# VH-VL binders against UPF0173 metal-dependent hydrolase Caur_2542, part 39

Target 1, 243 residues: UPF0173 metal-dependent hydrolase Caur_2542, of Chloroflexus aurantiacus (a9wi57)
Amino acid sequence: MATLGRNVTITLIGHGTFHLTTPEGRNILIDAWVDGNPVCPEPWKARVRENLAAIFVTHGHFDHIADLVDLARETGATVVCQYDMVPYLEGEGIPAAQLVGFNKGGTVTVADVRATMTTAHHSSTIYENGQIINLGTAAGYVLRFSNGFTVYHTGDTCVTMDMQIIGELYRPDLVILPIGDHFTMDPRQAAYALKLIGAKYAIPEHYGTFPILTGTPEALIEHCREFGVTTEVIALKPGESVS
Short names: E, the ipSAE of ESMFold2; O, the ipSAE of OpenDDE; V2, 0.75 times the mean of E and O plus 0.25 times the DockQ between their complexes.

## First folded at step 23 (VH-VL; framework fv_ozuriftamab)

Design t2 (from p4 with light chain W31Y Y95R; at its last look DockQ between E and O 0.88; V2 from the best seeds 0.00; counts 0 for: total charge +7 (limit +6), pae E 3.7 > 2)
Fold by OpenDDE, look of step 23:
Structure t2 (fold): chain C 243 residues (1-243), chain A 122 residues (1-122), chain B 106 residues (1-106)
Amino acid sequence: as target 1 above (243 residues)
Amino acid sequence: EVQLVQSGAEVKKPGESLRISCKGSGYSFTDYYMHWVRQAPGQGLEWMGGINPSGGETKYNQKFQGRVTISADKSISTAYLQWSSLKASDTAMYYCARLGYDFRGPFYFDYWGQGTLVTVSS
Amino acid sequence: AIQLTQSPSSLSASVGDRVTITCSATQKVKYMHWYLQKPGQSPQLLIYLGSNRATGVPDRFSGSGSGTDFTLKISRVEAEDVGVYYCMQAWRYPRTFGQGTKVEIK
């Protein structure tokens, strides 16, 4: 297990869902696909509900929000999302008091985390009643913890020059980024993203969950070499953590 | 055309081992989960588990956990379901089914094998 | 596990009749899938994600519903529609099926 030494524990729940423990001991989720997630370890289905303070939502695709409403209602966790999603989530039964809607470029403080919503080149929709419903646009997050540790979650996205801006502006210590191809960056694109961002650590996500997501951490590492990227890739398996 | 072709009927005794197969063709075998569903005589459908043929990751119905093993040989586009020790209660029709991916929602079984009848009796 | 209960368990209809099959879940599921198993055949996908007809499925078949209650309808049943219909949820593990609805033609 890699050691960050920053008193923040990051656990891959599966696919694109992450569990983080803050320096204050509070738990947060990035996205929420747990119970129906084919790679989510069984013990974590209960654990994610423990002391859950907030859920940061990147976008509205089902493989990211399938359990959002249930988890929010069960735990009372604050749901942080693009404001376009707020009315939908209210309609789904999440109390308004639990919803923090803002937009890209904006910053909110939730669970002692300063969260800035970033751009992500991807869609944000849900299929319901035979229709595709728009839930805004895909987003990422720069999460700044109380101890100065900074995590940049790119969200589902292709590589973009915006990542360089994020890298320079926020100087993230660790990046979480997709490498699965097909629906997001492939490993080579992700490696270039890492070049732009310039973070010390990277955790790949959104691969292997579906057979069609063919990207691998190994490929990412190889392409990092291609681009002269020295970022340490931490390939977590579902249920594994780094701290 | 997508086809799932399963191995032939089996007649076994309790305690015997068995492996049945499902060969996929007409599509990229490693791009889709393969699952197994059983149907006891005169009964409904029961999900057993599935495998990602690309990496070999499996998901089981807890009811069958430890009693069956799902595996795959991607080199020959074949998935397997096997028992180390059959019971009479394992008598059933066994179907392999491809799990079709859909970005709109949870996955469904879009193609099914013809079934393998397994009869276990003394 | 999410239990699915279909109603009715069996029915007999005349050609041209409207047929309605319901599927009730013990908890909310986002979508329901439907399969048809014709006599002596493997199950085949009929409706996916609640309301989408699978390839080759005639428009007399329709699916609807939300939450815990889902419905499959056949506007004008034909002889070829004989078989057992199953609803299936893939919202939670384990994936579960309804007990089936046997449709016969008079």
Scores: ipSAE 0.755, ipTM 0.897, lowest interface PAE 0.8, mean pLDDT 96
Fold by ESMFold2, look of step 23:
Structure t2 (fold): chain C 243 residues (1-243), chain A 122 residues (1-122), chain B 106 residues (1-106)
Amino acid sequence: as target 1 above (243 residues)
Amino acid sequence: EVQLVQSGAEVKKPGESLRISCKGSGYSFTDYYMHWVRQAPGQGLEWMGGINPSGGETKYNQKFQGRVTISADKSISTAYLQWSSLKASDTAMYYCARLGYDFRGPFYFDYWGQGTLVTVSS
Amino acid sequence: AIQLTQSPSSLSASVGDRVTITCSATQKVKYMHWYLQKPGQSPQLLIYLGSNRATGVPDRFSGSGSGTDFTLKISRVEAEDVGVYYCMQAWRYPRTFGQGTKVEIK
């Protein structure tokens, strides 16, 4: 039961989808795989829709945007995404007024969150009607809350030296990063990423949902010891929160 | 070559327990969900539930929740479907099916076992 | 639960005929999958994610549709195509199948 003590509540919905309540009581999602997500707890399907202010999208793969259009239309939430994803989402029926597209290095303010888009090294496509549709490039986010608490969500990625720059510029308090192997960093690479970033806390994501995603929080902790990383790993179960 | 081989046909009486099995070979057993699908005599297909054999997590169709137990023994690449107390209405063909996925999206049954006929009668 | 209704429930075709089977869902689904169960056999995957043919499935089989309405077509039916065809969705829990379409060859 770790505590952050910063008036930000972070809940793992499942896989790569997170719900956050900001210090000012606003609700946001990072990514949108909910209703069809095999690990999403049933109560949270309704809960993610309650007073949802914004959805931040890391990239266009199925396991990150499967419920995006439905959630955005049902809730009226602002969708924050890579600029080139905007025409696709508008064509899928999200009103233009709900779409905030920007690009790497830019900063937007949505709800009470200042979000800076970072690099991530991953593909970003969706398969639809027999076609592979390019949805721009994958992204991460530095989320800065009104009280100064700072979360770096890496998005789906390998370990990269850009993470050192991000750590130096933004000094995040908490990192959310994948450990699942196969499509993203494995636990050893993720531990090295934490070395580069230097945050106080880390929440692993993107593991176990598909059986081929074999990384574990225990392996991440072991490799943090290997690299002398002092970051505290907070392993949430789906539906579990930390605040 | 991917193969799912199920245990043999069973004839049981109401109230008896039963466990049927599905052994996967030709692939990494723990890399794929294993699901169970029921087909009552002369009827269509009905999804019962599945298991992640790597961690043991299960998901059930609410209709079957509490009536069956799905489990796996990854050391022998085998999934199980189990009843503690059979009813005549459990008479059906039971298939195991592997849940396939690729980069485009998951959640279709790509390989099926040969089926296990379970007959429950007095 | 999302219910899937197939049409027709059965049909009889001659070799070489074009066969069309529809599947209607009670709610929108992103992708539909199709299976064939030949007499006395386990189901086998034909079409996944709407329009992709499974390995070894001939190009006379095609899938299409979106939203709530999906179609499986056989451009020139062959004797080996006899059996029951099922649509299936896994977009929402529980996973559900259509009631089946029995195809006979005469």
Scores: ipSAE 0.431, ipTM 0.777, lowest interface PAE 3.7, mean pLDDT 92
ESMFold2 (binder alone), look of step 23: mean pLDDT 93; pTM 0.953

Design t3 (from p4 with light chain W31Y Y95W; at its last look DockQ between E and O 0.68; V2 from the best seeds 0.00; counts 0 for: pae E 2.1 > 2)
Fold by OpenDDE, look of step 23:
Structure t3 (fold): chain C 243 residues (1-243), chain A 122 residues (1-122), chain B 106 residues (1-106)
Amino acid sequence: as target 1 above (243 residues)
Amino acid sequence: EVQLVQSGAEVKKPGESLRISCKGSGYSFTDYYMHWVRQAPGQGLEWMGGINPSGGETKYNQKFQGRVTISADKSISTAYLQWSSLKASDTAMYYCARLGYDFRGPFYFDYWGQGTLVTVSS
Amino acid sequence: AIQLTQSPSSLSASVGDRVTITCSATQKVKYMHWYLQKPGQSPQLLIYLGSNRATGVPDRFSGSGSGTDFTLKISRVEAEDVGVYYCMQAWRYPWTFGQGTKVEIK
């Protein structure tokens, strides 16, 4: 396990779902595709439900919220999401008291984490009863922990100059970003994103889960070299952690 | 046209090893999961597991885990299902099935092989 | 595992009749898929993601439902519709099929 020395444990659950343990010992998820996730290790299906304080939702696509409602209801975890998603989630059975809806640029404090919602260039929809339902727009998060450790999760997105703004404003220590191509950045785009952000560490996500997601951490590293990016890429396998 | 062509029928005895194959054509083999579904005589369908032909990652039904191995040779667009030691209860029709993908939701079998009948008897 | 129970297990209809097959799940699933296995053939995709007809599937077939209850309907059954229909969920592992509904024509 890689060591960051920041008393925050980050575990890849699979695809775009991450489990984090805060300095206070509280567990949070970024997105929630667990039980039906083809790459989620079996032991983590139960483990993600333990002491779960919050779920930060980036957007409404199934591969990110498939287990959101179940996990929220089972654990009582606070669901943090774009406000547009709140009515939908209430309709799905999540108690209103568990829902924290805000919007891009805004900041909320949940589970001792200061979370700022960022822009992400991507869609946020769910398919039901033959219809595409709009759930707002895709988002990312800057998560600032009590000890000053800052994680920037870009959400599903293409590369954008907004990433430079995030990099400069929040100076994230670690960035989580997609590299799978097809639906998000490819590795080269991701490498450029890293150039803009300027974080010390990066964890690639959203690759390999589906055969069509062809991006690789190796390719990311190569393109980092191309752009003179010195960010350390930490390629976690599902179930692996860094702390 | 997408086609999945499976190997021929097999007649085996308990304890014997077996590998059956499924060759995909008419599409990019490495862009789709390939799964196996069995059907015992006169019975319904049962999911066994699947493989990502690109990287070789597999997912098994726990019922079959350790009893079968799913593999693929992407160089010849072929997926395999194999047993190290067959049992009489392995007698069934075995189908390979391509896993389709839709942005609206996950995982359905959009194309099926013709099936491979495996008969295991003393 | 999520168990899927179809109803009925078998039925006999006349050409032109309306046929309804239900699939009940022990747990909620977001989407149900339906397959038809004609006699002596491999299963073929019929309905995916609840209500979408696969390529080549005539519009007399329709799928609906949510939560734990899903339905496949044939508005006017034809002789070529004979076979065993299966519902399937891939929402949770392990993926599971219903026990099948055998449709025969009188």
Scores: ipSAE 0.885, ipTM 0.937, lowest interface PAE 0.7, mean pLDDT 96
Fold by ESMFold2, look of step 23:
Structure t3 (fold): chain C 243 residues (1-243), chain A 122 residues (1-122), chain B 106 residues (1-106)
Amino acid sequence: as target 1 above (243 residues)
Amino acid sequence: EVQLVQSGAEVKKPGESLRISCKGSGYSFTDYYMHWVRQAPGQGLEWMGGINPSGGETKYNQKFQGRVTISADKSISTAYLQWSSLKASDTAMYYCARLGYDFRGPFYFDYWGQGTLVTVSS
Amino acid sequence: AIQLTQSPSSLSASVGDRVTITCSATQKVKYMHWYLQKPGQSPQLLIYLGSNRATGVPDRFSGSGSGTDFTLKISRVEAEDVGVYYCMQAWRYPWTFGQGTKVEIK
């Protein structure tokens, strides 16, 4: 297990949902599939609600937002999302005062986190009442903490050259990226993404939850060797933390 | 077309072992969880557990944990439900069911086997 | 464990009748499904995720509801609709079924 030593604690809740404790002791989530998440440990279902300051949302698919409305209403957490999701979420009962909508390239500060929205190449929809509802475009985030520690969460995406620009501009210390194949990057594509970004650490996500998501951290590590990538892969189990 | 074909009915005595099977065809067997559902005589449906046939990971209803073993042989697209020591209370119809998902959401049983009747009596 | 209670436990309907079956959960669920088990057959998926009709299911079947209260409706019952209807939640382990609603056609 690696040690970051940067006063940020990162916990995989399961699949694509992460809990982070910031250097100032604030709790945030990236995405919100918790209660219905088959790999989420039972104790963490209660713990994600404790003093939750913010929820950062990458896109509107069910495996990322199934618990979003309930969590936001129960906790009062600020929901940070793609601008076009705001009307939908307000209609679902999240108070306007809790919603921070913005768009690609913009930066907002929520809790003690400066968040810049990045590109991601993925769809973002929800199916309700026989209708497919567009929830804007999928996004990633560069999260900059008060002590300078920087996390790039790619969101669900293919590999893209934009990742090189993000690496140059923000020099992230840690990348969180999907490796599951089928709907996102496979491990080889993800290793190439790490080459473009150049971060010291990577946490793979979005694999194994459904059998069709066949990517593994071991395959990611092998392909990092293939491309000469020195990024250290930290494979968390659900409920496991690194700090 | 997707088909789940189960092994035939079994008549057993308490204490005997048994393994029943469910063979999937018409789809990529390792792309979907396979689950088992039980129906005791005159009673409703009861979820027992399931398996990811790709890696062999299992999840059990606590009621059946330690009472049964769920396994799979992906080389022949077959899932198994197994008892090491049957009890009379294991008398039931046992269904395998594929766990479906699509862009609307997950975790519904979209295809079911025909059932295997297991009768345990002295 | 989340308990699901269906109402009614049984009913007898004439062809053409409207049938309503309810399923009440002891806490909120988002993955609620309906299955039909016709006499002598295995269960078959009818409605998934509250309101989505499974492939090949006639449009006289509809599902609605959210939270703790879900409803299955048959707008005009046919003779082939006889059987036991089960709701099922797959939101929290252990996954559970309702006790069933037996529908007879008279």
Scores: ipSAE 0.623, ipTM 0.852, lowest interface PAE 2.1, mean pLDDT 94
ESMFold2 (binder alone), look of step 23: mean pLDDT 93; pTM 0.953

Design t4 (from p4 with light chain G50A S51E; at its last look DockQ between E and O 0.68; V2 from the best seeds 0.77)
Fold by ESMFold2, look of step 23:
Structure t4 (fold): chain C 243 residues (1-243), chain A 122 residues (1-122), chain B 106 residues (1-106)
Amino acid sequence: as target 1 above (243 residues)
Amino acid sequence: EVQLVQSGAEVKKPGESLRISCKGSGYSFTDYYMHWVRQAPGQGLEWMGGINPSGGETKYNQKFQGRVTISADKSISTAYLQWSSLKASDTAMYYCARLGYDFRGPFYFDYWGQGTLVTVSS
Amino acid sequence: AIQLTQSPSSLSASVGDRVTITCSATQKVKWMHWYLQKPGQSPQLLIYLAENRATGVPDRFSGSGSGTDFTLKISRVEAEDVGVYYCMQAWRYPYTFGQGTKVEIK
């Protein structure tokens, strides 16, 4: 099991939802599928609400935002999202003062985290009251913590050459990326993404939650060998942490 | 067309073992969870649990945990519900049901088997 | 566990009547569905995610609601609508059904 040793704790809540504790002790969530998440451990449903400073949202699909509005209203956490999602969230009752909307390439500071929004190639919609609602475009994030530790969360995406640029500009220490196939990268594509990025660690996400998401960490590791990628794969189970 | 075909009715005595089956066809069997739902005579519906047929992972309603075993054989697109020792209180209709989802959202039983009546009496 | 309580438990309607069935949850749910079990048959999906009709379900069936309170309506009951109607939540484990509403046609 790797030890990050950088005063950042990363916990898989389930599927694509992650809880992080920053070097300054602030709690953040990346995406918000918690109460309705079939793989989220019961203790963590309460724990994600404790002293929650911010929620970073990659895109608007139900498996990423099902609990977003409830969590934001209950906790007062700042919601950091694609700009075009802001009007929808205001309409759902989140105060404008809680919302930080921005766009690809921009950087905002929330809590002790400097977040740059990156590309991701995926749709971002929800279905509500008979309508498909556009929630902007899918995004990833480069999260830079106060001590210099850097996490790149790709969001839901295919492999893209932008990942090489991100690797060169930000030199992330750790990458969180999907491997589930069908709706996102499969393990072979994800291994190639890791080649482009060049991070020391990777945490796979977005696999196994639905049976059609057949990718596995073992397959990711095998394809990393195929491409000569030395990134250490840290396969967390829901509720497990690395720090 | 999606079809779930269950094994035939069973008449058993307390203490006997039993395995009933549910064969899925007309779809990719491993792409969907398969669940079991119980209906005691004259009663409503009770969720028992389900299985991811791809990897074999199961989830049980705590009410039935340890009383039944859910399994699947993906090579023949078949899910199973099994008791090692039946009780009279296990007398019920048992349905398999596919757990569906689409872009609107997940987790509804879109297709059901015809049911397997299990009667346990001395 | 989230308990679902349906009202009424039973009713008798004439062809052409409007029928309303409610489902009340003990806590907020987002994924609520309705099933019909006709006499001697397996349950069948009627409404999923509160408001969406399943394939082949006629327009006289509609669903609504959010939070803890959900409603199924039949605008003009037909003889084939007899059976027991169940609401079901799949928001949190264990998945639970309402106790059922028996609809008879007189």
Scores: ipSAE 0.727, ipTM 0.897, lowest interface PAE 1.5, mean pLDDT 94
Fold by OpenDDE, look of step 23:
Structure t4 (fold): chain C 243 residues (1-243), chain A 122 residues (1-122), chain B 106 residues (1-106)
Amino acid sequence: as target 1 above (243 residues)
Amino acid sequence: EVQLVQSGAEVKKPGESLRISCKGSGYSFTDYYMHWVRQAPGQGLEWMGGINPSGGETKYNQKFQGRVTISADKSISTAYLQWSSLKASDTAMYYCARLGYDFRGPFYFDYWGQGTLVTVSS
Amino acid sequence: AIQLTQSPSSLSASVGDRVTITCSATQKVKWMHWYLQKPGQSPQLLIYLAENRATGVPDRFSGSGSGTDFTLKISRVEAEDVGVYYCMQAWRYPYTFGQGTKVEIK
């Protein structure tokens, strides 16, 4: 287990779902694909439900929200999402009191975390009842914990100069970013993203879950060298944590 | 044309080991999960588990976990199902099935092998 | 595990009849599929994601439903439709099948 010494525990649940424990001991999720996630370890299916305070939703694709409604209803966790999702999630049975909808550029405080929604270049839709439902646009998050530790989750996205803005404005200590290719950045693009962001640590995500997602942490590291990026890549396996 | 071709019928005794195979062709083998489904004589379908041929990651039905091993050799586009010690209750037709994907929902078996009959009797 | 229960377990129809098969899940599922296993053959994909016909599947087959209740319909059954129909969910592990519905022609 890698040690950051920041009293925040980050665990890869699988694919694009992460479990975090705050300095206050509160548990939060970034996105929610657990029960049907092919790489989610069996013990974590129950563990993610324990004392869950909040779920931060990046976008509406199934591989990110498949278990959102169930987890929210089972745990009472606050669901933080783009405002466009709120009516849909209410319709799915999440109580309005559990929903915190805001938008890109905005900041909310949930579970002692200051969360700013960022841009992400990606789509946000779900297939249901024979149609594609628009759930807004893809987003990322800058999560600032009470102890000053800052995590930037890019969301599903391609590389963009906006990442440099985020890097400069918030100076994230750790970045979570996709490297799987096909639907998001490939490792080389992700390496360039890391160059723009300038974070000390990076956790790659959104690879290997589907066979078509061919990016690898090894490739990311190689391309980081290519671009002179000194960010330490922490390649977590599902169920592994860093703290 | 996508084809899944499985190895031939097997007749075994309890306690024997066995590995059956499924070769994919007509598509990129490493771009799709390969799963195994069994069907006992006169019974329905039962999911056993699957593998990502690209990285080798597997998912098992807990009912079969520890009793079977699913593997793949991507160099020859072949998936395997193997037992270290067969039981009479393992007598069944075994199908390999490709797990297809769609943007609306990624997991359904779009192609099936012809099946491998495994008979285990003393 | 999500249990799938089909109804009926078997039926006998005449050519041209309308056939309806239901599949009930113990909990909500979003990825439900239907397979047909003709006598002496491997299963074949019939309907995916509740309502989409697989390639080559005649339009007399249709699927519907959501949540816990799904339905497969054959508008005009033909002799070639004989076999066992299975619903399957791939929403949660373990993947599970219904017990099957045997369709025979009178």
Scores: ipSAE 0.865, ipTM 0.932, lowest interface PAE 0.7, mean pLDDT 96
ESMFold2 (binder alone), look of step 23: mean pLDDT 93; pTM 0.949

